VH-VL binders against Endoplasmic reticulum disulfide reductase DNAJC10 (DNAJC10). Designs and how they scored, part 22

Target 1, 103 residues: Endoplasmic reticulum disulfide reductase DNAJC10 (DNAJC10), of Homo sapiens (Human) (q8ixb1r130to232)
Amino acid sequence: EIITLERREFDAAVNSGELWFVNFYSPGCSHCHDLAPTWRDFAKEVDGLLRIGAVNCGDDRMLCRMKGVNSYPSLFIFRSGMAPVKYHGDRSKESLVSFAMQH
Below, E stands for the ipSAE of ESMFold2; O stands for the ipSAE of OpenDDE; V2 stands for 0.75 times the mean of E and O plus 0.25 times the DockQ between their complexes.

## First folded at step 15 (VH-VL; framework fv_mogamulizumab)

Design a4 (from z3 with heavy chain S30R; at its last look DockQ between E and O 0.76; V2 from the best seeds 0.00; counts 0 for: pae E 2.9 > 2)
Fold by OpenDDE, look of step 15:
Structure a4 (fold): chain C 103 residues (1-103), chain A 123 residues (1-123), chain B 112 residues (1-112)
Amino acid sequence: as target 1 above (103 residues)
Amino acid sequence: EVQLVESGGDLVQPGRSLRLSCAASGFTFRYYYMSWVRQAPGKGLEWVATISGSGGSTYYADSVKGRFTISRDNAKNSLYLQMNSLRVEDTALYYCAKEGYDYEYFDDAFDIWGQGTLVTVSS
Amino acid sequence: DVLMTQSPLSLPVTPGEPASISCRSSQSLLHSTGYNYLYWYLQKPGQSPQLLIYLGSNRASGVPDRFSGSGSGTDFTLKISRVEAEDVGVYYCMQALEYPYTFGQGTKVEIK
């Protein structure tokens, strides 16, 4: 359900033609820990509708920086041929689903 | 409570090898990038190397690249610096430092420093 | 490499007077998200460095409010509104926008 994306596979994944919603997180981030359960529930709810990803910035923060991430957690939607869209809404499952379905 | 303690500094001749250790306590070690920063006697600070929390990413100053290796053992809360082919200009007090003060943002601040361990390279 | 240049290198100050240290980078330290990857450290005599300011303008925990960091892009300033005896030491700016991380030369603040 939630696909962990690493540097080598990131671009290929988000440019695959599928819609991706990616959580950029860091293990030391308290808000990331708070979001984690919600993100898992969200991923289950939208399973099959879009691809859900996660990037551990604690393993490769330069990858995250390259993708324009400067805070944790950061949630972005990726679609091939389009600029990424950052999510700024409430970190509730309902809000995440609503946002995802709009894209 | 949060503490870094370096060890392994010694007096060695050029060309020799030395391994420094840094013992971390008081924080979740595996979550943080760790670095080595050195200071030659009476001189300023110089970044040496950085390693990611998982150890999957390492970065080195050009002055030590190919000679020094930064590594970590998260099970032991330990950071290491393997120094090979030591040169006189490597003489310095070597600090281990924890990165990441404000983890809500991409923050590379060295918020915790050890007391340092002295490496002297002399003929 | 990003060159960090501090001025002055020596700063004698009378207690109670303000102090100002400049740090200039050879390229902009401003990230696309609006944060500057500039940090200030103080190394008191015989001690390890300690973090004063992170991301250009944020005081680290325990740092007195007489310390302030400002600036953006290539020009940064650390100010001490009223210098105290305990503020004696060498101040370093550091950029962490890209590797290698680079420090300024250091500014030695001492009491006249």
Scores: ipSAE 0.768, ipTM 0.929, lowest interface PAE 0.7, mean pLDDT 95
Fold by ESMFold2, look of step 15:
Structure a4 (fold): chain C 103 residues (1-103), chain A 123 residues (1-123), chain B 112 residues (1-112)
Amino acid sequence: as target 1 above (103 residues)
Amino acid sequence: EVQLVESGGDLVQPGRSLRLSCAASGFTFRYYYMSWVRQAPGKGLEWVATISGSGGSTYYADSVKGRFTISRDNAKNSLYLQMNSLRVEDTALYYCAKEGYDYEYFDDAFDIWGQGTLVTVSS
Amino acid sequence: DVLMTQSPLSLPVTPGEPASISCRSSQSLLHSTGYNYLYWYLQKPGQSPQLLIYLGSNRASGVPDRFSGSGSGTDFTLKISRVEAEDVGVYYCMQALEYPYTFGQGTKVEIK
């Protein structure tokens, strides 16, 4: 299940002690639209293993800026007490699963 | 063709209200932050207000805060500016501007502008 | 509010020669995203503004190579390597680091 994170919930969620993989996207971004089906399939495959989130930067640009997002989409792993880890791999489901399991 | 067309500018007396409209075409309107920017005769540019794609976030210049309301109707591809308690210093050409550049960068640039609609506030 | 100061306010030019416009901000426009949130616009006579440069140094689509943006933090420059007659108009810098978005006063470029 993909959980939409807004400003009010973001910090509490990613600092909850659970592992989060978050997709920062913009609705006007073609690469974001290309990722969307893969992100949904990925979320189903890892359900119960980690929390899957999304942030719509088109609705809160400043939240994304505060989190260091400088391009769309940007994919990050968040763990309480650790620095966020940006995903730099290809955007296949297999690569996303592999990256998630490293953490 | 991407196009923004403003309307609703008029000559009005101080203290009255006016509603500006901006009709958008040629792009997916709901994706983009939209802004109003104004230019007093012979003067520079002044940002007035911004609204997010869904309409959930709005921002205003201090000079208009509490008097102006930005809104949008995504079903009609239209942006609005409700201007209450108008003052002589609100006299300007009002531009509708699309924020967001098409290269999937941050959405802060005013990449498309309308031709403007003139508001004159005079007794 | 971030104050944007342009210099000069009036710039008479001879076609074929270089020109430079300075823009200074009252605080750094460089964010931890790695971007400078600075933009340049040209308003030609009788026209709406048009985007020239975004994020400090990137040319917008269709903008000729003779235009370049440089600088970081608080000091920014727009350069025209060889001024052409169609470059006449008012140039504005703008910051979009934080609301309210603010413009410089404008630099009027005109033929000598």
Scores: ipSAE 0.363, ipTM 0.812, lowest interface PAE 2.9, mean pLDDT 89
ESMFold2 (binder alone), look of step 15: mean pLDDT 92; pTM 0.948

Design a5 (from z3 with heavy chain Y101S F106W; at its last fold request DockQ between E and O 0.87; V2 from the best seeds 0.00; counts 0 for: pae E 3.5 > 2)
Fold by ESMFold2, look of step 15:
Structure a5 (fold): chain C 103 residues (1-103), chain A 123 residues (1-123), chain B 112 residues (1-112)
Amino acid sequence: as target 1 above (103 residues)
Amino acid sequence: EVQLVESGGDLVQPGRSLRLSCAASGFTFSYYYMSWVRQAPGKGLEWVATISGSGGSTYYADSVKGRFTISRDNAKNSLYLQMNSLRVEDTALYYCAKEGSDYEYWDDAFDIWGQGTLVTVSS
Amino acid sequence: DVLMTQSPLSLPVTPGEPASISCRSSQSLLHSTGYNYLYWYLQKPGQSPQLLIYLGSNRASGVPDRFSGSGSGTDFTLKISRVEAEDVGVYYCMQALEYPYTFGQGTKVEIK
């Protein structure tokens, strides 16, 4: 289950004490479109284990800029009290699961 | 064939209203921020307003806040500027501009501009 | 608001010679994203503006390599290594770090 995060609820969600894995994307980005089915499959596999979010940077570019997004898509893990961790791996489901379980 | 075509510019008296339109084609309109930028005769460029792809976020120059409203209809690939309480200083050529230049990085550049529609406010 | 100041405002030039335009911002345009949110446009006589340089130093598609952008923070430069007749017009810098987006006053490049 992928939770769409908008500016109003973003900080409260990622500071809730739960672990969040968030996909910052742009609707005009081909790499973002390529990731979408894998992201959905990943979200189903880890459902209940951590929170999966998405931010549409086409709706709020400044939110994405403020979170240090400098390319699309950008995948980050958030946990209250810790610096966000950017995912730098390949975009396979197996690699996403491995990274998520490390946290 | 990416195109932006503005319309609705006219000669009007101070205090009146106008609605500008911009018809977009050749790209997926709803993906991109759209802006209005104006240029008074013989003067430089001035940003007026910006709207996000979904229409969920809007931004205005201080000189037009409360008087102008930017909107879009993504089903019609159209951008609008409702201009109320027009003043002489609003006289300008109004450009419709698409934001975006590198879809992988950041989308702030005005990469496509229309030819503009002229608004003249004169008593 | 971020004030953008260009110099010179008028730049007469001989074809084949270099040209240089300065743009200075009242605040740093370098964001924690690592980008400078600084853009250059050319408005040829009687035409709409066209994008030349984005994010400080990147040439837009189809822009000749005689155009280059440099600088960071508050000081930026557009250079034309060898001016051609088609390069005449008004050059504008713009910041898009924050709203309101603001332009420099423009630099009119003309053939002597």
Scores: ipSAE 0.415, ipTM 0.840, lowest interface PAE 2.6, mean pLDDT 89
Fold by OpenDDE, look of step 15:
Structure a5 (fold): chain C 103 residues (1-103), chain A 123 residues (1-123), chain B 112 residues (1-112)
Amino acid sequence: as target 1 above (103 residues)
Amino acid sequence: EVQLVESGGDLVQPGRSLRLSCAASGFTFSYYYMSWVRQAPGKGLEWVATISGSGGSTYYADSVKGRFTISRDNAKNSLYLQMNSLRVEDTALYYCAKEGSDYEYWDDAFDIWGQGTLVTVSS
Amino acid sequence: DVLMTQSPLSLPVTPGEPASISCRSSQSLLHSTGYNYLYWYLQKPGQSPQLLIYLGSNRASGVPDRFSGSGSGTDFTLKISRVEAEDVGVYYCMQALEYPYTFGQGTKVEIK
């Protein structure tokens, strides 16, 4: 399911060798609220295929800044040994699944 | 309506302590970073401290670090500033400010300000 | 710390005329993603500060379109196309790229 990632375990998680798709969000962001249901449905659909994460930037803004996040939501793919890839596509479940399966 | 109301300002002698409060209403308090910004009489604005929504992260200006403590009670929609070892240069109108908005690209600006509460430190 | 320098510090303006305020930072406020963490505030006489511009060039809600912010990196400008009496007050720029947040000295805009 969706794993909440905090500063202390973030790097270990995304460098674990598994593919991670992480949602960097802020609770006060209306667009984040719009995405939330879609993200939950997406996570269920790809369960077991890759790891789905979430980072609450409203709780640790510095962590998000360190990861280059300055807009919400920000969606990134992480794979050990590779540079993160930011998602710029439609925020629909179908588009998210398609993007995830390409990586 | 979104509103911030500061209280606790007083006249105190150097070395004394004072606790400021800020009551928030009209928005989901725990969602937003909150800050204190002060303004000495006839002077400009100076950032004092910031606290994250959950209270897990705090940041301070060097001028108050080790003396001031920012905290919050989300159940009471309240922000606090505990000021110890007060100095004459701490004299100022203290504003509480809300950080953030519903905009996708930003959450760092002070979009809501209180009316301020006056702290005077004088011997 | 990032030093913010405004100019001028005093700006007398005739109503209907344009006004321009400069804000310079000691280091670039441009984030790697392309946004500038520069904000403008107005404090009218006897009032609390209010947000005018966020991220360098975006007007906050309710701000008249006669206000505009521009610039990138270390040099920023706030412009008022036609100053109104209600625009009197002290304008502050602020950087929020890193802690500590720092303000400019303020620019006092007055009617001649």
Scores: ipSAE 0.778, ipTM 0.933, lowest interface PAE 0.7, mean pLDDT 95
ESMFold2 (binder alone), look of step 15: mean pLDDT 92; pTM 0.943
ESMFold2, fold request of step 17: ipSAE 0.328, 0.342, 0.268; ipTM 0.815, 0.820, 0.796
ESMFold2 (binder alone), fold request of step 17: mean pLDDT 92, 92, 92; pTM 0.943, 0.944, 0.945
OpenDDE, fold request of step 17: ipSAE 0.671, 0.683, 0.692; ipTM 0.915, 0.917, 0.919

Design a6 (from z3 with heavy chain K98R, light chain T33N; at its last read DockQ between E and O 0.90; V2 from the best seeds 0.00; counts 0 for: pae E 3.2 > 2)
Fold by ESMFold2, fold request of step 17:
Structure a6 (fold): chain C 103 residues (1-103), chain A 123 residues (1-123), chain B 112 residues (1-112)
Amino acid sequence: as target 1 above (103 residues)
Amino acid sequence: EVQLVESGGDLVQPGRSLRLSCAASGFTFSYYYMSWVRQAPGKGLEWVATISGSGGSTYYADSVKGRFTISRDNAKNSLYLQMNSLRVEDTALYYCAREGYDYEYFDDAFDIWGQGTLVTVSS
Amino acid sequence: DVLMTQSPLSLPVTPGEPASISCRSSQSLLHSNGYNYLYWYLQKPGQSPQLLIYLGSNRASGVPDRFSGSGSGTDFTLKISRVEAEDVGVYYCMQALEYPYTFGQGTKVEIK
């Protein structure tokens, strides 16, 4: 349900025409660990409605930099042909669902 | 306490090989990018190589590409530098460094350094 | 590769006086994500380097407030508002915007 995105596949996936919500994280980040259960529950709730991705910035930090990530975790909506939209809300499942449905 | 301890430095002839080790303790080793940085006697700092926490990404200075290999064993909390085809200009004190000041915001600062291990390449 | 140039290379100081060290890069270190990937380290005599300033202007934990970093793009400055004897050593700037990471030549700070 949560698709791991690496450098080779990232641009093709997010430009596929599907809506993507992507979690850019670092394995050593405590806020990232705190988010992980909520992110999994969110992915289950929106299954089939949009694509849920994750990028391990601990494995390819420069990919995350190229995508404008400046803190962890960073959550972005990607739509083909449109600028990515960063999520700035709280990290509750309800807020994540509301944000995804607005986009 | 967080600690990095380098070993394996030696006096060797040009063209020979050495393997440096760095033993890490006091932190979750696999979370951090690790680097080797060297300092020739009386000179400044030169970055040599970096490896990602998983070991999946490696990066090298042009001066060592094809001759040096950075690797890690996360089960042993150890970082390695295999140095082949050594040259006189590789003579330096080699530091092991952890990359990560605040891995929630900033993860590319060399925040922990070892004491260094001396490599001397001469006849 | 990004060339890092420090000035001065030698800086004799009187305790209690301010000091400044300049670092210039051959290309901008300001990334589109808003950060300047510029770092300052101090290597005290006989010791390993230690982090002072990260991302251009942020003081690392435990670093005295007499140290400050400023600048953006290609021109950066490390300032010591009131130099103390323990501040002697070699100061290095480093860029981490792109590989290979590169250091300045170092600025040796000594008590005169």
Scores: ipSAE 0.414, ipTM 0.840, lowest interface PAE 2.9, mean pLDDT 90
Fold by OpenDDE, fold request of step 17:
Parts: structure tokens; sequence; C-alpha cells
Structure a6 (fold): chain C 103 residues (1-103), chain A 123 residues (1-123), chain B 112 residues (1-112)
């Protein structure tokens, strides 16, 4: 359900033609820990509707930097041929679902 | 209290090997990138190597590539620098440093430094 | 490699007077994410380096407000509004935009 994305496969994944919602997180980030269970529940709820990804910035912070991340967690929508869209809303499952369904 | 303590510095002849250690305390070690930075006597600071929290990624200065190996044991809260084929120009005080400051925003500043351990390479 | 150039390399200062140190990078340190990956460190005599400024303009915890960092892109400045005896040491700028991390030559601040 949640696909861990690394540098090698990131671009191919988000340019696959499917809609991706990606969580950029860091292991030392308290808010990332808070979001983790919500993200898992969210991923289950939208399974089959869009692709859910996660990037561990603790393993490759340069990848996260390259993707425009400047805080943790950062949530972005990716769609082939379009600029990424950063999510700025509440980190509740309901809000995440609502946002995802708008794209 | 957050602290880094280096050890292992010694006087060795060129071509020999030496292993430095850095003991970390007061923070969750595995969350942080760690680095070695050295300073030759009377000279400036030079970055040597960096390792990711998990240890899966390592980065080296060209001057030490192929000779030095950075590693870590997160279970022991320890950072290491294996130095092989030592040269006179490797003589320096070696600092271990934590890369981080605020995990909510950034994690690439050397915010914590050890006291350093002296490595002297001399014939 | 990103070349970091500091000026001056030696800076004698009278206590109470201001000080200014320049740091220039061979390429822009401003990332598309909005951050300048430029850091300032102070190494007091006989001590380990300590972080002063992160991301170009942010004072680290415990750093007095007489210290300030400014600049963007390739030109950065560290200012001390009024130098105190405890400010003596060598100041280094460092870029962490890309590997290898590179430091400036250092600026030695001394009391006249």
Amino acid sequence: as target 1 above (103 residues)
Amino acid sequence: EVQLVESGGDLVQPGRSLRLSCAASGFTFSYYYMSWVRQAPGKGLEWVATISGSGGSTYYADSVKGRFTISRDNAKNSLYLQMNSLRVEDTALYYCAREGYDYEYFDDAFDIWGQGTLVTVSS
Amino acid sequence: DVLMTQSPLSLPVTPGEPASISCRSSQSLLHSNGYNYLYWYLQKPGQSPQLLIYLGSNRASGVPDRFSGSGSGTDFTLKISRVEAEDVGVYYCMQALEYPYTFGQGTKVEIK
C-alpha cells in the first residue's frame, strides 16, 4: 500500500501516469511520528484510487532537498506532466482524503 | 546532556593504520547524520566524511577516498573512522560532529562537536 | 567543488567596535527550496568549533544577538555589532549545499 521510494525509482514512479501522494519524513521528526499512523490509515482508505509513497529523508536528505522539501513532514501530490503540489492542510485522514480526491 | 567524545588518536608512521572512535550520548544517535572534520595544526577546518543515520550512505573527501572508511554502530552509539595508508598530511585533530539542529526544518548543521582526538603521522 | 572565500583573513578589532566578515561561494548556495546552505562557526582559542549561524541568517541557540548573518546566493556576511573579548577566535563559513562540504579559510578575530 505505502511504497517506499528511493532516489533510483522516484522519478519513474511519479511520472508513471498515476497520481502519487508522497510523504517526505525524517526519523527524528516528532510530527512525522504523529503523522505515521494517520498516513497508514489514509493509505488503506484510498487504496486503488491513487498511489501512496513515502521517502525517508534520513536515508537520503539530498533527494528530499531536490524535491523541494524544507520541513518535515512534507506532503506532495505528483502527477505526470504537472508541477508537484504541496499539501498545507490538516494532517487528519479526512482532510488528506479530501485533498487527494480533488486531484 | 548531548555529548560527543572522540578517542583513538595516536602517533603512527606513514603507511600504518589507525581507527578512531566517537562515543555519542544524550540523543537518539541513529536519527542523525554524523561526520568527521579534521584540522591540521595551525590550519583550517576540512570535512573528511559523512555517514547517514542508518549507515546506508557514506560520503568522503577526495583526499581520503579509498583510504578512510566511516562507519557506525547504532546499538553502541558509536561512530568510527578507519584510517588506512596514513600519510603525513593526514596529521590533524579529528573531530566528530553531529549533523542536525531542528528535525522539523533542517538537519545539516554541525551543531555538536567533540573535543577532538589527535592523529600524528610522522616518519 | 564549491570554493569558499573569506575576507579578511585577519581582523584586529577594538573592544566595543563592530566587525564584519565576508564569505563568497563559487556558486549559489540558494536552493530552490528557499534555503541558503551557508553556516558560520566560531572556534575560540583551545576549543572545538561551535555553530553560530545556520542557513545564512539564523542564530543558533545561545548565540548573542550581537551576531548576525546576512546574504543570499554567493555573498554572505557575518557581523558582530560590538566585539567583546569572548568573541576572539577563528570564524569559518561552510557550505552544505553539496558534497564535498567546504569551509572558508577562516578569519582570525583578535583584540587590538
Scores: ipSAE 0.831, ipTM 0.936, lowest interface PAE 0.6, mean pLDDT 95
ESMFold2, look of step 15: ipSAE 0.392; ipTM 0.830
ESMFold2 (binder alone), look of step 15: mean pLDDT 92; pTM 0.948
OpenDDE, look of step 15: ipSAE 0.800; ipTM 0.932
ESMFold2, fold request of step 17: ipSAE 0.371, 0.325; ipTM 0.827, 0.819
ESMFold2 (binder alone), fold request of step 17: mean pLDDT 92, 92, 92; pTM 0.947, 0.948, 0.944
OpenDDE, fold request of step 17: ipSAE 0.821, 0.826; ipTM 0.934, 0.936
ESMFold2, last read: ipSAE 0.254, 0.399, 0.363; ipTM 0.784, 0.841, 0.823
ESMFold2 (binder alone), last read: mean pLDDT 92, 93, 92; pTM 0.948, 0.950, 0.944
OpenDDE, last read: ipSAE 0.826, 0.824, 0.829; ipTM 0.936, 0.936, 0.937

## First folded at step 16 (VH-VL; framework fv_mogamulizumab)

Design b1 (from a5 with heavy chain K98R, light chain T33N; at its last look DockQ between E and O 0.62; V2 from the best seeds 0.00; counts 0 for: pae E 4.0 > 2)
Fold by OpenDDE, look of step 16:
Structure b1 (fold): chain C 103 residues (1-103), chain A 123 residues (1-123), chain B 112 residues (1-112)
Amino acid sequence: as target 1 above (103 residues)
Amino acid sequence: EVQLVESGGDLVQPGRSLRLSCAASGFTFSYYYMSWVRQAPGKGLEWVATISGSGGSTYYADSVKGRFTISRDNAKNSLYLQMNSLRVEDTALYYCAREGSDYEYWDDAFDIWGQGTLVTVSS
Amino acid sequence: DVLMTQSPLSLPVTPGEPASISCRSSQSLLHSNGYNYLYWYLQKPGQSPQLLIYLGSNRASGVPDRFSGSGSGTDFTLKISRVEAEDVGVYYCMQALEYPYTFGQGTKVEIK
């Protein structure tokens, strides 16, 4: 359901033609911990509708920086041929689902 | 209490090897990037090496590439610096430092430092 | 490598007076993500360095508000509004925009 994306496979994944919603997180980030259960529930809710990804910035923070991440967690929508869209809404499952379905 | 304690510093001859250790306590060690920063006597600070939380990524200063190896044992809450082919210019107080990651802005900041361990390389 | 240049290298200050330290980088430390990857540290005599400012202008926890960081791009400044005896030490700026991390030469702040 939630696919961990590494540097080598990131671009290929988000440019695959499928819609991706990616969570850029850090293991030591308290807000990331708060979001984690919600993200899991969200991923289950939208399974099969879009791809849900996660990037561990604790393993490769430069990748995260390259992707424009400046805080944790950062949530972005990726679609091939389009600029990424950052999510700024409430970190509730309902809000996440609503946002995802609009793209 | 968050704490870093370095050990392993010694007096050695050029060409010898030495292994430094850093014991971490008071925080979830594996969540943080860790670094070594050194300071030659009476000189400024010099970054030596950095390792990611999982240990999957390592970075080195050019001055130590090929000679030093940074590693960690998360099960033991320990950071290491294997120093081979030591040179006189490697003489310094070696600090273990945590790169903060528990706050959204602290990823690259050395927010916790040990007291340092002294490495002296002399013929 | 990014060269970090501090000025002055020595700064004698009378207690109660303000102090200002400059840090210049050989290339912009402003990332496209909007942050300046510039940090300030203080090393008091006989002690380990301690973080003062992160990302150019944010005070670390426990740092008095008499300390402030400013600047963007290649020019940064650390200011102490009213120097106290406990502020004596060597101040370092550091860039973490890219590896290798590089420090300035350090600025020694002393009481006149």
Scores: ipSAE 0.669, ipTM 0.907, lowest interface PAE 0.9, mean pLDDT 94
Fold by ESMFold2, look of step 16:
Structure b1 (fold): chain C 103 residues (1-103), chain A 123 residues (1-123), chain B 112 residues (1-112)
Amino acid sequence: as target 1 above (103 residues)
Amino acid sequence: EVQLVESGGDLVQPGRSLRLSCAASGFTFSYYYMSWVRQAPGKGLEWVATISGSGGSTYYADSVKGRFTISRDNAKNSLYLQMNSLRVEDTALYYCAREGSDYEYWDDAFDIWGQGTLVTVSS
Amino acid sequence: DVLMTQSPLSLPVTPGEPASISCRSSQSLLHSNGYNYLYWYLQKPGQSPQLLIYLGSNRASGVPDRFSGSGSGTDFTLKISRVEAEDVGVYYCMQALEYPYTFGQGTKVEIK
């Protein structure tokens, strides 16, 4: 399941000790709309292995700014005690799964 | 084709109310944060208020907080500023501005401005 | 509130010569994400403002390359390498690091 993270929840979630893969998006972004079905399928495939999150930057631009998001979508891996890792690959499900499994 | 057109400016007495409108065209209005920025005659620019694309977040300058309300109607591609309890200090040309030039890459600069609508508050 | 101070407030120029405008903020505009939330606008006589520079040093679409922005933290500069007649007007710096967004007082660039 895709967990929408609001400001209060964000830090607790990504510092929980679990691995998080987070989609920072804008509701009006065409590339975000293109990603949405793939992100949902990806989330189903890795259910139970990783935590899958989403942040709506159209409602909280400041949270996204604090995380270095300057374009949409931006996809990051978070793990407590480590620097976040931005995903730069193509946005196919196979590439997302491959990247997630490296971590 | 991208345009912002303000209306509703008028000459009014202190204590009265006005409602400004901004009609947007040539772009998908709901994707963008929108702002009001004002300029008193012969003076510089002052940010007044900002509203998120969905309308879920609003922000105000201290000088107008509690008196002005920013709102939007995305079905009508329109931005509004309800101005209550007007003061002489509110006299200005009021601009409608779109925040951001490319919503996919960056969206925190005033990249499109209207022509402004003049509000004059005097006794 | 972040105070933005421009200098000079008036800048007479001769066409073909360089021009430089300074903007200083009362606190750093450099966010931990690496961006300076500093913007430059030009308001030509009788016109609405137009965006010139975003995030400290990036030219907006259609802005000639004779305009450049530089600086970081609290000190920023807008340079015009060779002033043209169309460049006259009032230049404003603005910070968008935090609300309220604040502008400098403006620098009026005019032909001598």
Scores: ipSAE 0.197, ipTM 0.758, lowest interface PAE 4.0, mean pLDDT 88
ESMFold2 (binder alone), look of step 16: mean pLDDT 92; pTM 0.945

